VH-VL binders against q9umr5. Designs and how they scored, part 12

Target 1, 268 residues: q9umr5
Amino acid sequence: SYKPVIVVHGLFDSSYSFRHLLEYINETHPGTVVTVLDLFDGRESLRPLWEQVQGFREAVVPIMAKAPQGVHLICYSQGGLVCRALLSVMDDHNVDSFISLSSPQMGQYGDTDYLKWLFPTSMRSNLYRICYSPWGQEFSICNYWHDPHHDDLYLNASSFLALINGERDHPNATVWRKNFLRVGHLVLIGGPDDGVITPWQSSFFGFYDANETVLEMEEQLVYLRDSFGLKTLLARGAIVRCPMAGISHTAWHSNRTLYETCIEPWLS

## First folded at step 1 (VH-VL)

Design a4g (framework fv_acimtamig)
Fold by OpenDDE, second read of step 2:
Structure a4g (fold): chain C 268 residues (1-268), chain A 123 residues (1-123), chain B 106 residues (1-106)
Amino acid sequence: as target 1 above (268 residues)
Amino acid sequence: QVQLVQSGAEVKKPGESLKVSCKASGYTFTSHYMHWVRQAPGQGLEWMGIINPSGDSTSYAQKFQGRVTMTRDTSTSTVYMELSSLRSEDTAVYYCARQGYSYLTHPYYFDSWGQGTLVTVSS
Amino acid sequence: SYVLTQPSSVSVAPGQTATISCGGHNIGDKSVHWYQQRPGQSPVLVIYYDSNRPSGIPERFSGSNSGNTATLTISGTQAMDEADYYCQVWDSRTYVFGGGTKLTVL
């Protein structure tokens, strides 16, 4: 039998967005129990990510308990960050494959429709004034806003990304790293035609330097310091990078070719 | 409500070991890290170490490395702290302290404390 | 090692405002928590993350943190507030407590 699959949606999403993915899984892996978690849907996905992590944890714990052989996670967009945090705080998770589906794993720094909806008068270069303010971190988007030109503010004000990345020291960093390393495989999916995740390499833990030059995962401080286990995972062959062109952000969960190439192989 | 109930006072001799228990109730035991903090008579608070919710990971203050062992039993919702090679300066009240939610922004505080366990080390 | 400095004692008349300081190098960049310990009792969290009150803590308790000093303020001090107060931070993979301040209500 196939291991259960748990799906976590992205910003402003709901379970309906994953109807094609469910179809693909049922077709290729019949009998798979797939649970798309309808938590923090729609505008509720703007709530602080730690709150979301807590909510999703409560939902996945019973599922994991009933699946002693393990489960797979498919986490889309913002959901990928939620899942990474989830696996960091859970010392008893049994996740085999963690599939990060076009997630801003290394943060976001770009104007998108999502940002314009929340902050219509804000430009990319000025959003730090809002996101790193005392009240900015009450919004999920700001929890992973990563301004490369204001690194000090990011490191000090980011209440989520900087912590799960181990970029800011905290008492649970070692334990979170250990917990995250329990994952069997980290499958990173994204591509240059995404149009939302900025830079798109963020889905692979790449990101801008102070000159807005994109550096690869292996050039990131979090990797070099192995702050949350990327270097260790890579060394043991547990990281899978699956880039794909020609896919827009809202199509990652609905593209058959993408599913067959990047998702299906890790659902066994 | 959250309750942390510790074992009773103990008298030890130098060189012996102490083991204090802390039974938790009123919350999901496996959701919180647990800390141990001690207080010598008339002195301040001193952090000893931390244990994760499942009990399979610990971190100790450098001062106690090699002498302290923290464990926990999920089936009984009990955390244990053992300190070996006791010295007279180990005379103190020992507290278990629950860490705030680890899934929150700033879980670096102790939101609940046990009643304390006095351990006296004397020859 | 990181050091937190508190006054050994503070005295206040009933109804007056008590102020307890906690000094530390760039402590404003850290999250400061405060604990109250009445004689013969266990510590109780009264302020977390500089200025937040846990449920059940009276509004007369407040906190601030900037520069090199964190401050616990108790307005309208009552006899029941007589206790030792400790500030606490995280630094270099260690939890650090101040030396404690004995608040006496005259």
Scores: ipSAE 0.007, ipTM 0.483, lowest interface PAE 11.1, mean pLDDT 91
Fold by ESMFold2-Fast, scan of step 1:
Structure a4g (fold): chain C 268 residues (1-268), chain A 123 residues (1-123), chain B 106 residues (1-106)
Amino acid sequence: as target 1 above (268 residues)
Amino acid sequence: QVQLVQSGAEVKKPGESLKVSCKASGYTFTSHYMHWVRQAPGQGLEWMGIINPSGDSTSYAQKFQGRVTMTRDTSTSTVYMELSSLRSEDTAVYYCARQGYSYLTHPYYFDSWGQGTLVTVSS
Amino acid sequence: SYVLTQPSSVSVAPGQTATISCGGHNIGDKSVHWYQQRPGQSPVLVIYYDSNRPSGIPERFSGSNSGNTATLTISGTQAMDEADYYCQVWDSRTYVFGGGTKLTVL
């Protein structure tokens, strides 16, 4: 009786990370069919996001086709951006709840160990030189690098995030918006103690302006222009915001209180 | 077969500097972060810092900030830990340790350890 | 500053089950790793990410982590298991070790 759940992992991630989440779902919604997609695991999570979207699309099509009542998506970290694109490029998706676990929906502008592993001599202020090159755009993490001090470069060079957010024009924008709007609920989860997603409000479509002052979703041009449907979804009552303090980046999928408060209510 | 081979035991006087080496083999040297962890006699494990061998970026525990320097030499697959202004409480076994493999989310564990280098600081 | 608390010592008879606890505020929300250190030897990873065994670690080693306590369990304990055991987590910017537990096999 419960809709199937599809889980999409994040950067340097695999299905192992979701063992606690699967236990919670089994306890509260016994009989739920949960599929954790084992694609682009570990180092392969660095592949360009559009390549990942194509692979995940091929994997979700048969799952959605067999579930006429609909499916739920739970998408963690970078995986939330993959799911954003899936909802836009699939003209036949039947997703009810899209649950985004601490995903940088407006992008990332912060130093992390993952960036230091790939680009060890770069500070966040200098990473735009690498990320906004053609070579840099071959790495997933650069696909959502959003330097608020070089917005002109971001808009011109971003091959993924600027397009999916409707910040740069694309021939498919109208169709992508129509497809995304078919989602039943957009459940946004994140918090100030994440420690990786910078600014943490990116998980709620907030982001830095040129002075590094965070502007919330309703002040973003993306929202005001309704570029891919956020304003329309909010007007329908379809956006759920569930911030929680005290949770680090690797704990969103393994915190019982977070699950019960923010995830469980949306797994009909 | 992963091996981390450290330099031999040292005796130092207070105020001197220590430099310990750790030679890695059996894997791609630049693919894993390397850590330094010490253990004073009869005490527990204490994390000192981390180095990325591919680009030489480092991060140190607050307690050692300003006294510790970590470097690497990619031609010899060797990491180094230098600790200055030694005092008697720096007497410890110093370990290099390799961070876990990247296919797991945030692999913040140590999957291989060197044999340890005993450093005695006394006059 | 995050703190991990372990008992100083645990004693068990050969063949019986030993349990070593690692306490921390909401430690169930973190990933816990366990190391075995025999006298005069380097630490050896025995459990990573709460419950996974590295290649070469016997099946009698298992782990769990929920609420405020993580547990390392050694079933059918053998004399060779006599060692110090350390739990470890990553907390924001720091690698945190427990104080260690000396396991004695009587």
Scores: ipSAE 0.000, ipTM 0.391, lowest interface PAE 17.8, mean pLDDT 88

Design a4h (framework fv_acimtamig)
Fold by ESMFold2-Fast, scan of step 1:
Structure a4h (fold): chain C 268 residues (1-268), chain A 123 residues (1-123), chain B 106 residues (1-106)
Amino acid sequence: as target 1 above (268 residues)
Amino acid sequence: QVQLVQSGAEVKKPGESLKVSCKASGYTFTSHYMHWVRQAPGQGLEWMGIINPSGDSTSYAQKFQGRVTMTRDTSTSTVYMELSSLRSEDTAVYYCARTLYYDKSGYFAFDIWGQGTLVTVSS
Amino acid sequence: SYVLTQPSSVSVAPGQTATISCGGHNIGDKSVHWYQQRPGQSPVLVIYYDSNRPSGIPERFSGSNSGNTATLTISGTQAMDEADYYCQVWDSRTYVFGGGTKLTVL
């Protein structure tokens, strides 16, 4: 039989968004037990990411315990960051494939509809004033706001992303790296037409430098220092990159071609 | 509300071993890392090590490597610190402390402390 | 091998402002936490991440951190503030505590 699949949704999202994904999985891998976690739905997705990590951790423990052969994770958008942290904080996870659907793995820096709904009068150039405050860090989106023009503030104020990426020291960094390296495959999915994740290469651990030139994963200090295991995973052949053009942010979990090309091969 | 309750004071002879317990209540035991910190009489705070109650993974300060062992029992929400080959300079108050959660520093700060366990090592 | 230097003692009159320094090489690039320890009691976290107060800590406690010095400031000092104060940072794979400062309120 197929390993169980756990699905973690994104910002302002819920389990209903994955109806098509579940249909695809049932067609290609009949009998797969798929659990879409109904935690931090809708507006609750704005809660601090460490709070979400704890809630999702409590939900995944019994699922993993019942599947000694392993599980797969499919994590969409902001949910991909939750899954990054889950893999680091759990000493005993048995995740085979971690499938990251258009998640801002190196952070977000862009004017998007979601940002305008939350902060209608703010521009991306000014959001650092809100996000890098104690109040701002109580909102999930600010936990991965990465302003390349205020890197010093990002490094000192980010309560989540800078720590989980090893960009700022943390006492648990060595343990987090060891735990993350237990993953079988890291499958990275994203594309230029997403329209929300900015830069879209953030889904592949690329990001802006101070001149807003995108540097890819292999040029990042996080990778070069092997801060949480990316270089080691790449050397193992465990990182899969699957970019696809023509897919908007809300379509990653509902595009059949994307599913067949990037997701299906990793659901043993 | 949130409490860390430690075992009582002990008197030990040089060469013996010490085992201090720290029972957590009022929060999800596996959600926070636990630290051990000691304080010799009239001296400052000294970090000994950290344990992850969820996975039992540990990391110790170099000074205590080979002498200290940290363990946990999830059924009783209790963390233990064992220190072997005791010397008179191990006389101290031993504290357990949990890491701060949901803040800018993640797990950097120690927000809740046990009441301390006085251990006297003398002949 | 990282070292935090604190004055061994500071004395203030009631109602005056007490300042306790914590010196370390490029400490402004680190996150500093401060603990209060009253005689016979466990340490209490009073400031985390340089300047943030936990719930229940009075506004008269504040912190700053820049360059080579972090500072804990207690305005309108009260007799109940008499305690030892410790700064703390993370360095490499260990926590480092300052030597502690005894605050006397006379």
Scores: ipSAE 0.000, ipTM 0.412, lowest interface PAE 14.9, mean pLDDT 87
Fold by OpenDDE, second read of step 2:
Structure a4h (fold): chain C 268 residues (1-268), chain A 123 residues (1-123), chain B 106 residues (1-106)
Amino acid sequence: as target 1 above (268 residues)
Amino acid sequence: QVQLVQSGAEVKKPGESLKVSCKASGYTFTSHYMHWVRQAPGQGLEWMGIINPSGDSTSYAQKFQGRVTMTRDTSTSTVYMELSSLRSEDTAVYYCARTLYYDKSGYFAFDIWGQGTLVTVSS
Amino acid sequence: SYVLTQPSSVSVAPGQTATISCGGHNIGDKSVHWYQQRPGQSPVLVIYYDSNRPSGIPERFSGSNSGNTATLTISGTQAMDEADYYCQVWDSRTYVFGGGTKLTVL
């Protein structure tokens, strides 16, 4: 039998967004138990990401307990960060494949419609003033805002991304790394035509330097220091990178070709 | 205000089943997990299990596996806990409790409790 | 199974500081929550995530957690603080409570 699949949605999403993905899984892997978690839907997805991690943890624990052979995670957009954090804090998870579907894994630094909606008077260059404030960190988007021009503020004020990345020292860094390394495979999916994730390479742990030059995963300090286990995962062949062009952000979970190429191989 | 109101005290015989209800009000019922915790007379608190916001997923303490069933009705904002094959040792006050969500790393607390339901199991 | 150890009882004079310990293996790596339970009443959350106070809880309640011991501290203890206190953690997909400590205000 196929391992259960747990799906975590993105910002302002709901389970309805994944109806095509469910169809694809049912068609290609009949009998698979797929659970799309309807937590923090819509506006509730703006809640602090640690709060979301808690909610989703409670949701997945029963599922994992009933699946002794393991489970697969498909985590979309913001959900990918939630899942990474989830795997970091759970010392007893049994995740085989962690599929990060167009997630800002290394953070976000770009003006998008959803940012303008939340912060209508803010520009990309000035959003740090809001996001790195105490009240700004009460919003999920700010929890992974990564301003390359204000690294000091990011490191000191980011209450989520900087911590799960091990970029800021904290007492649980070693344990979180150990927990995350329990994953069988890390499948990173994204592409240049996404239009929302900025830079799009963030889905592959690439990101801007101080000059807004995009550096790849292997050039990142978090990789070089193996702060949360990327270097270790890569060394043991546990990281899969699946870039695809021609896919907009809202289509990653509904594209058949993408599913067959990047998702399906890791659901067995 | 946020509150959990439980059903009244019950007297049961060994071998019977109990079913306690917990009605939530003052908050978004479908946004919080619900727990059941019991306390035998003069004893400490004992966690029984958890039910997710939609009611489609539960996890029970090993001690109660096969004997406890938790359900919830979103239309009435009510959670239920059923315990079968009752024993004298099941005599306790049963509490429902809501999970508190906060911006910390995945540990849970119970911020709202019901008033408790005394269940006495006696021959 | 993970075990939390509390003293069975603690006594304090009014106005003095009460300290209740909760011992557990590497408990400092966990988040500890504390509950107050007055006689005949439901438990009340008084500290969450080691040292945070919920709204409505007096400032005289504080918490700390390091190494193998979490501590609930009640400064300026009042008669109304007489109750049972329970520490609680998450472990191995279960919620674990301490045995409880009866605080007596002399």
Scores: ipSAE 0.022, ipTM 0.520, lowest interface PAE 6.6, mean pLDDT 91

Design a4i (framework fv_acimtamig)
Fold by OpenDDE, second read of step 2:
Structure a4i (fold): chain C 268 residues (1-268), chain A 123 residues (1-123), chain B 106 residues (1-106)
Amino acid sequence: as target 1 above (268 residues)
Amino acid sequence: QVQLVQSGAEVKKPGESLKVSCKASGYTFTSHYMHWVRQAPGQGLEWMGIINPSGDSTSYAQKFQGRVTMTRDTSTSTVYMELSSLRSEDTAVYYCAKDFSYRGTLYSSFDPWGQGTLVTVSS
Amino acid sequence: SYVLTQPSSVSVAPGQTATISCGGHNIGDKSVHWYQQRPGQSPVLVIYYDSNRPSGIPERFSGSNSGNTATLTISGTQAMDEADYYCQVWDSRTYVFGGGTKLTVL
């Protein structure tokens, strides 16, 4: 039998967004128990990510307990960060494949429709004034806002991304790294035509330097220092990179070709 | 289900070559790497090498460099392992094993294994 | 070359828990896989990537990996579990097997 699949949605999403993915899984892997977690839907997805992590943890613990052979985790967009954090705080998770589906794993720095909606009067270059304030960190988007021009503010004010990345020292960094390394495979999915994740390489732990030059995962301090286990995972062949062009952000979970190429192989 | 069916047992003399075949079925043949592992009588498992899905790239254990050749035929879904300049210590059961991971994800586990091919090298 | 060290043999009574260790320098930073080989049979994957079970492998099989030691644990050991067990890792473009452990069910 196939291992259960748990799906975590993204910003402003709901379980309905994954109807096609569910169909694909049922078609190609009949009998698979797929649970699309209907938590923090719509505007509730703006709540602090740590709160979301706690909520999703409560939901996945029973599922994992009933699947002693392991589960697969598909996490879309913002959900990918939630899942990474989830795997970091859980010392007893049994995730085989962690599929990060177009997630801003290394953060977000770009003007998107999502940002315009939330902060219509704020430009990308000025959002740090809001996001790195105490009240700004009460919004999920600000929890992974990563301004390359204000690294000091990011490191000191980011209450989520900087912590799960191990960029800021904290008492749980070693334990979180250990927990995250329990994953069998980290499957990173994204592409240049996404249009939302900025830079799109963030889905592969690439990101801007101070000159807004995109550096790859292997050039990042978090990798070089192995602060949360990326270097270790890569070394043991546990990281899968699956880039694909021609896919917009809202189509990652609905594209059949993408599913067959980047998702399905890791659901067995 | 995935199956790997290997060729039958062989008896060889020192200096000769062996060639074992492994026919794969039940999965996309061109999507997975294939490994060869041998086991001498009463001994442990020894990795010999790996061949990529297309068959155009191989990597061999240092011990077998220059003596082993792995190939694959996509039209018949068959992988081959040839070992030349046979010695008595090459007496072993030879296994093909599918790489567990899809396509280029290396460093994975082996699943499933073929039934094994006993090759005896004796003068 | 990277070396994996296993005990040559482990004995356990039926119903008891068997523990097989696999030692290696910083093995906790590697992915460890475990194979079961019954007499006269081909190896079978029982644990992959430290603690994951393939479909069809009984729940009594579990794995852990930390520091310099990976461990295969078989709870409620049965007669059918009598076999040789091998740990395996990847290192420097090669695949390395432990020497194997013979598990005897008394």
Scores: ipSAE 0.007, ipTM 0.485, lowest interface PAE 12.0, mean pLDDT 92
Fold by ESMFold2-Fast, scan of step 1:
Structure a4i (fold): chain C 268 residues (1-268), chain A 123 residues (1-123), chain B 106 residues (1-106)
Amino acid sequence: as target 1 above (268 residues)
Amino acid sequence: QVQLVQSGAEVKKPGESLKVSCKASGYTFTSHYMHWVRQAPGQGLEWMGIINPSGDSTSYAQKFQGRVTMTRDTSTSTVYMELSSLRSEDTAVYYCAKDFSYRGTLYSSFDPWGQGTLVTVSS
Amino acid sequence: SYVLTQPSSVSVAPGQTATISCGGHNIGDKSVHWYQQRPGQSPVLVIYYDSNRPSGIPERFSGSNSGNTATLTISGTQAMDEADYYCQVWDSRTYVFGGGTKLTVL
């Protein structure tokens, strides 16, 4: 009787990372069918996000078709951006709750071990030289790199994030907005102690201005222009913001208090 | 430029009711929850409850349940807190305080606070 | 009924570091906010979600929260920092405030 739950993982994730989340769901909503999609695992998570969206789309179609009452999405980290695009490109999705676990919805501007592993000599201040090239855009992490000091390059070179956020025009923008607006609830989760997502407010559609001062969602042009429906969703009462301190990036899917507070209420 | 302006000080007798107003300006009134907090003279802060100005839904601290009512008027961007069956122990400064985060954000902090309304209950 | 315990007072010399504790059972699992209240004035938010500063709050204010104790730290303490400080958490169904700590800068 509970709607099925589809889980989309993040960068370098494995299904084992979600063992606690599955246990929590089973405890509070016994009988829920939970599918953790095992596509683009490990190093394959570095493939371009549009390629990942196509693969995940093929996997979710039969699950959604078997659940006429609707499904819930739980999308972690980079996976939250995949889910954003899925909701926009699918003309027939039946998603009720889209639960975004610490996903860089407005992009990333921070030094992490993942970036250092891929680009050992780069710091956040010079990564724009790599990411905003055609070669760089073949890596998922560069698809949501958002350098606030080179916003013109981000707008021109981002092959993914600038398009799904409506920051650069696309012929399908009107259809993508219509599709996204079919979601029942947009549940945004994140927090100051994440340590990876920079700024952490990116999980709530906040982001740095040119002086690295964070401006919240309601001050962003994408919200003010209602480019893909955030303002409409907020007016409808469909956006939930659930910040929680004390949670590191790899712990969002294994903290019981976080689950009970931010996730459980949205799993009908 | 966000400002909360409360109504002036009041003197009440035991058994009466008080109604304090808090006028908001400098932001979209319906975008943030509003809280009421009181402080007895020389004592600490005590949370009374919360109101959603958009949906007019409320939640009150158990201690005040049955005596407190919170309302709002969107046309004047004003919230109200009414406390009935006043006792001398209700003598306090009553504050309205804006939820720091936009509505729908859980466990948010309070900023800014109104200037406070001193209510003295004495016979 | 969740209880937050603060020391009644803390004294520090100008320029020294003041630390104000806020004790609570497993408080490290909760989000702690801190308020400054000067005599006759409304409270002012100085730290939110354990360790974040609102715009306009000096860098000398910092916070931490782990285990059973949250701490507000004020480095290079100045006369203007003299005030009552309150910690706050959400617990289950209500906001809970600590009893307050009076900071005196000698």
Scores: ipSAE 0.005, ipTM 0.426, lowest interface PAE 15.4, mean pLDDT 88

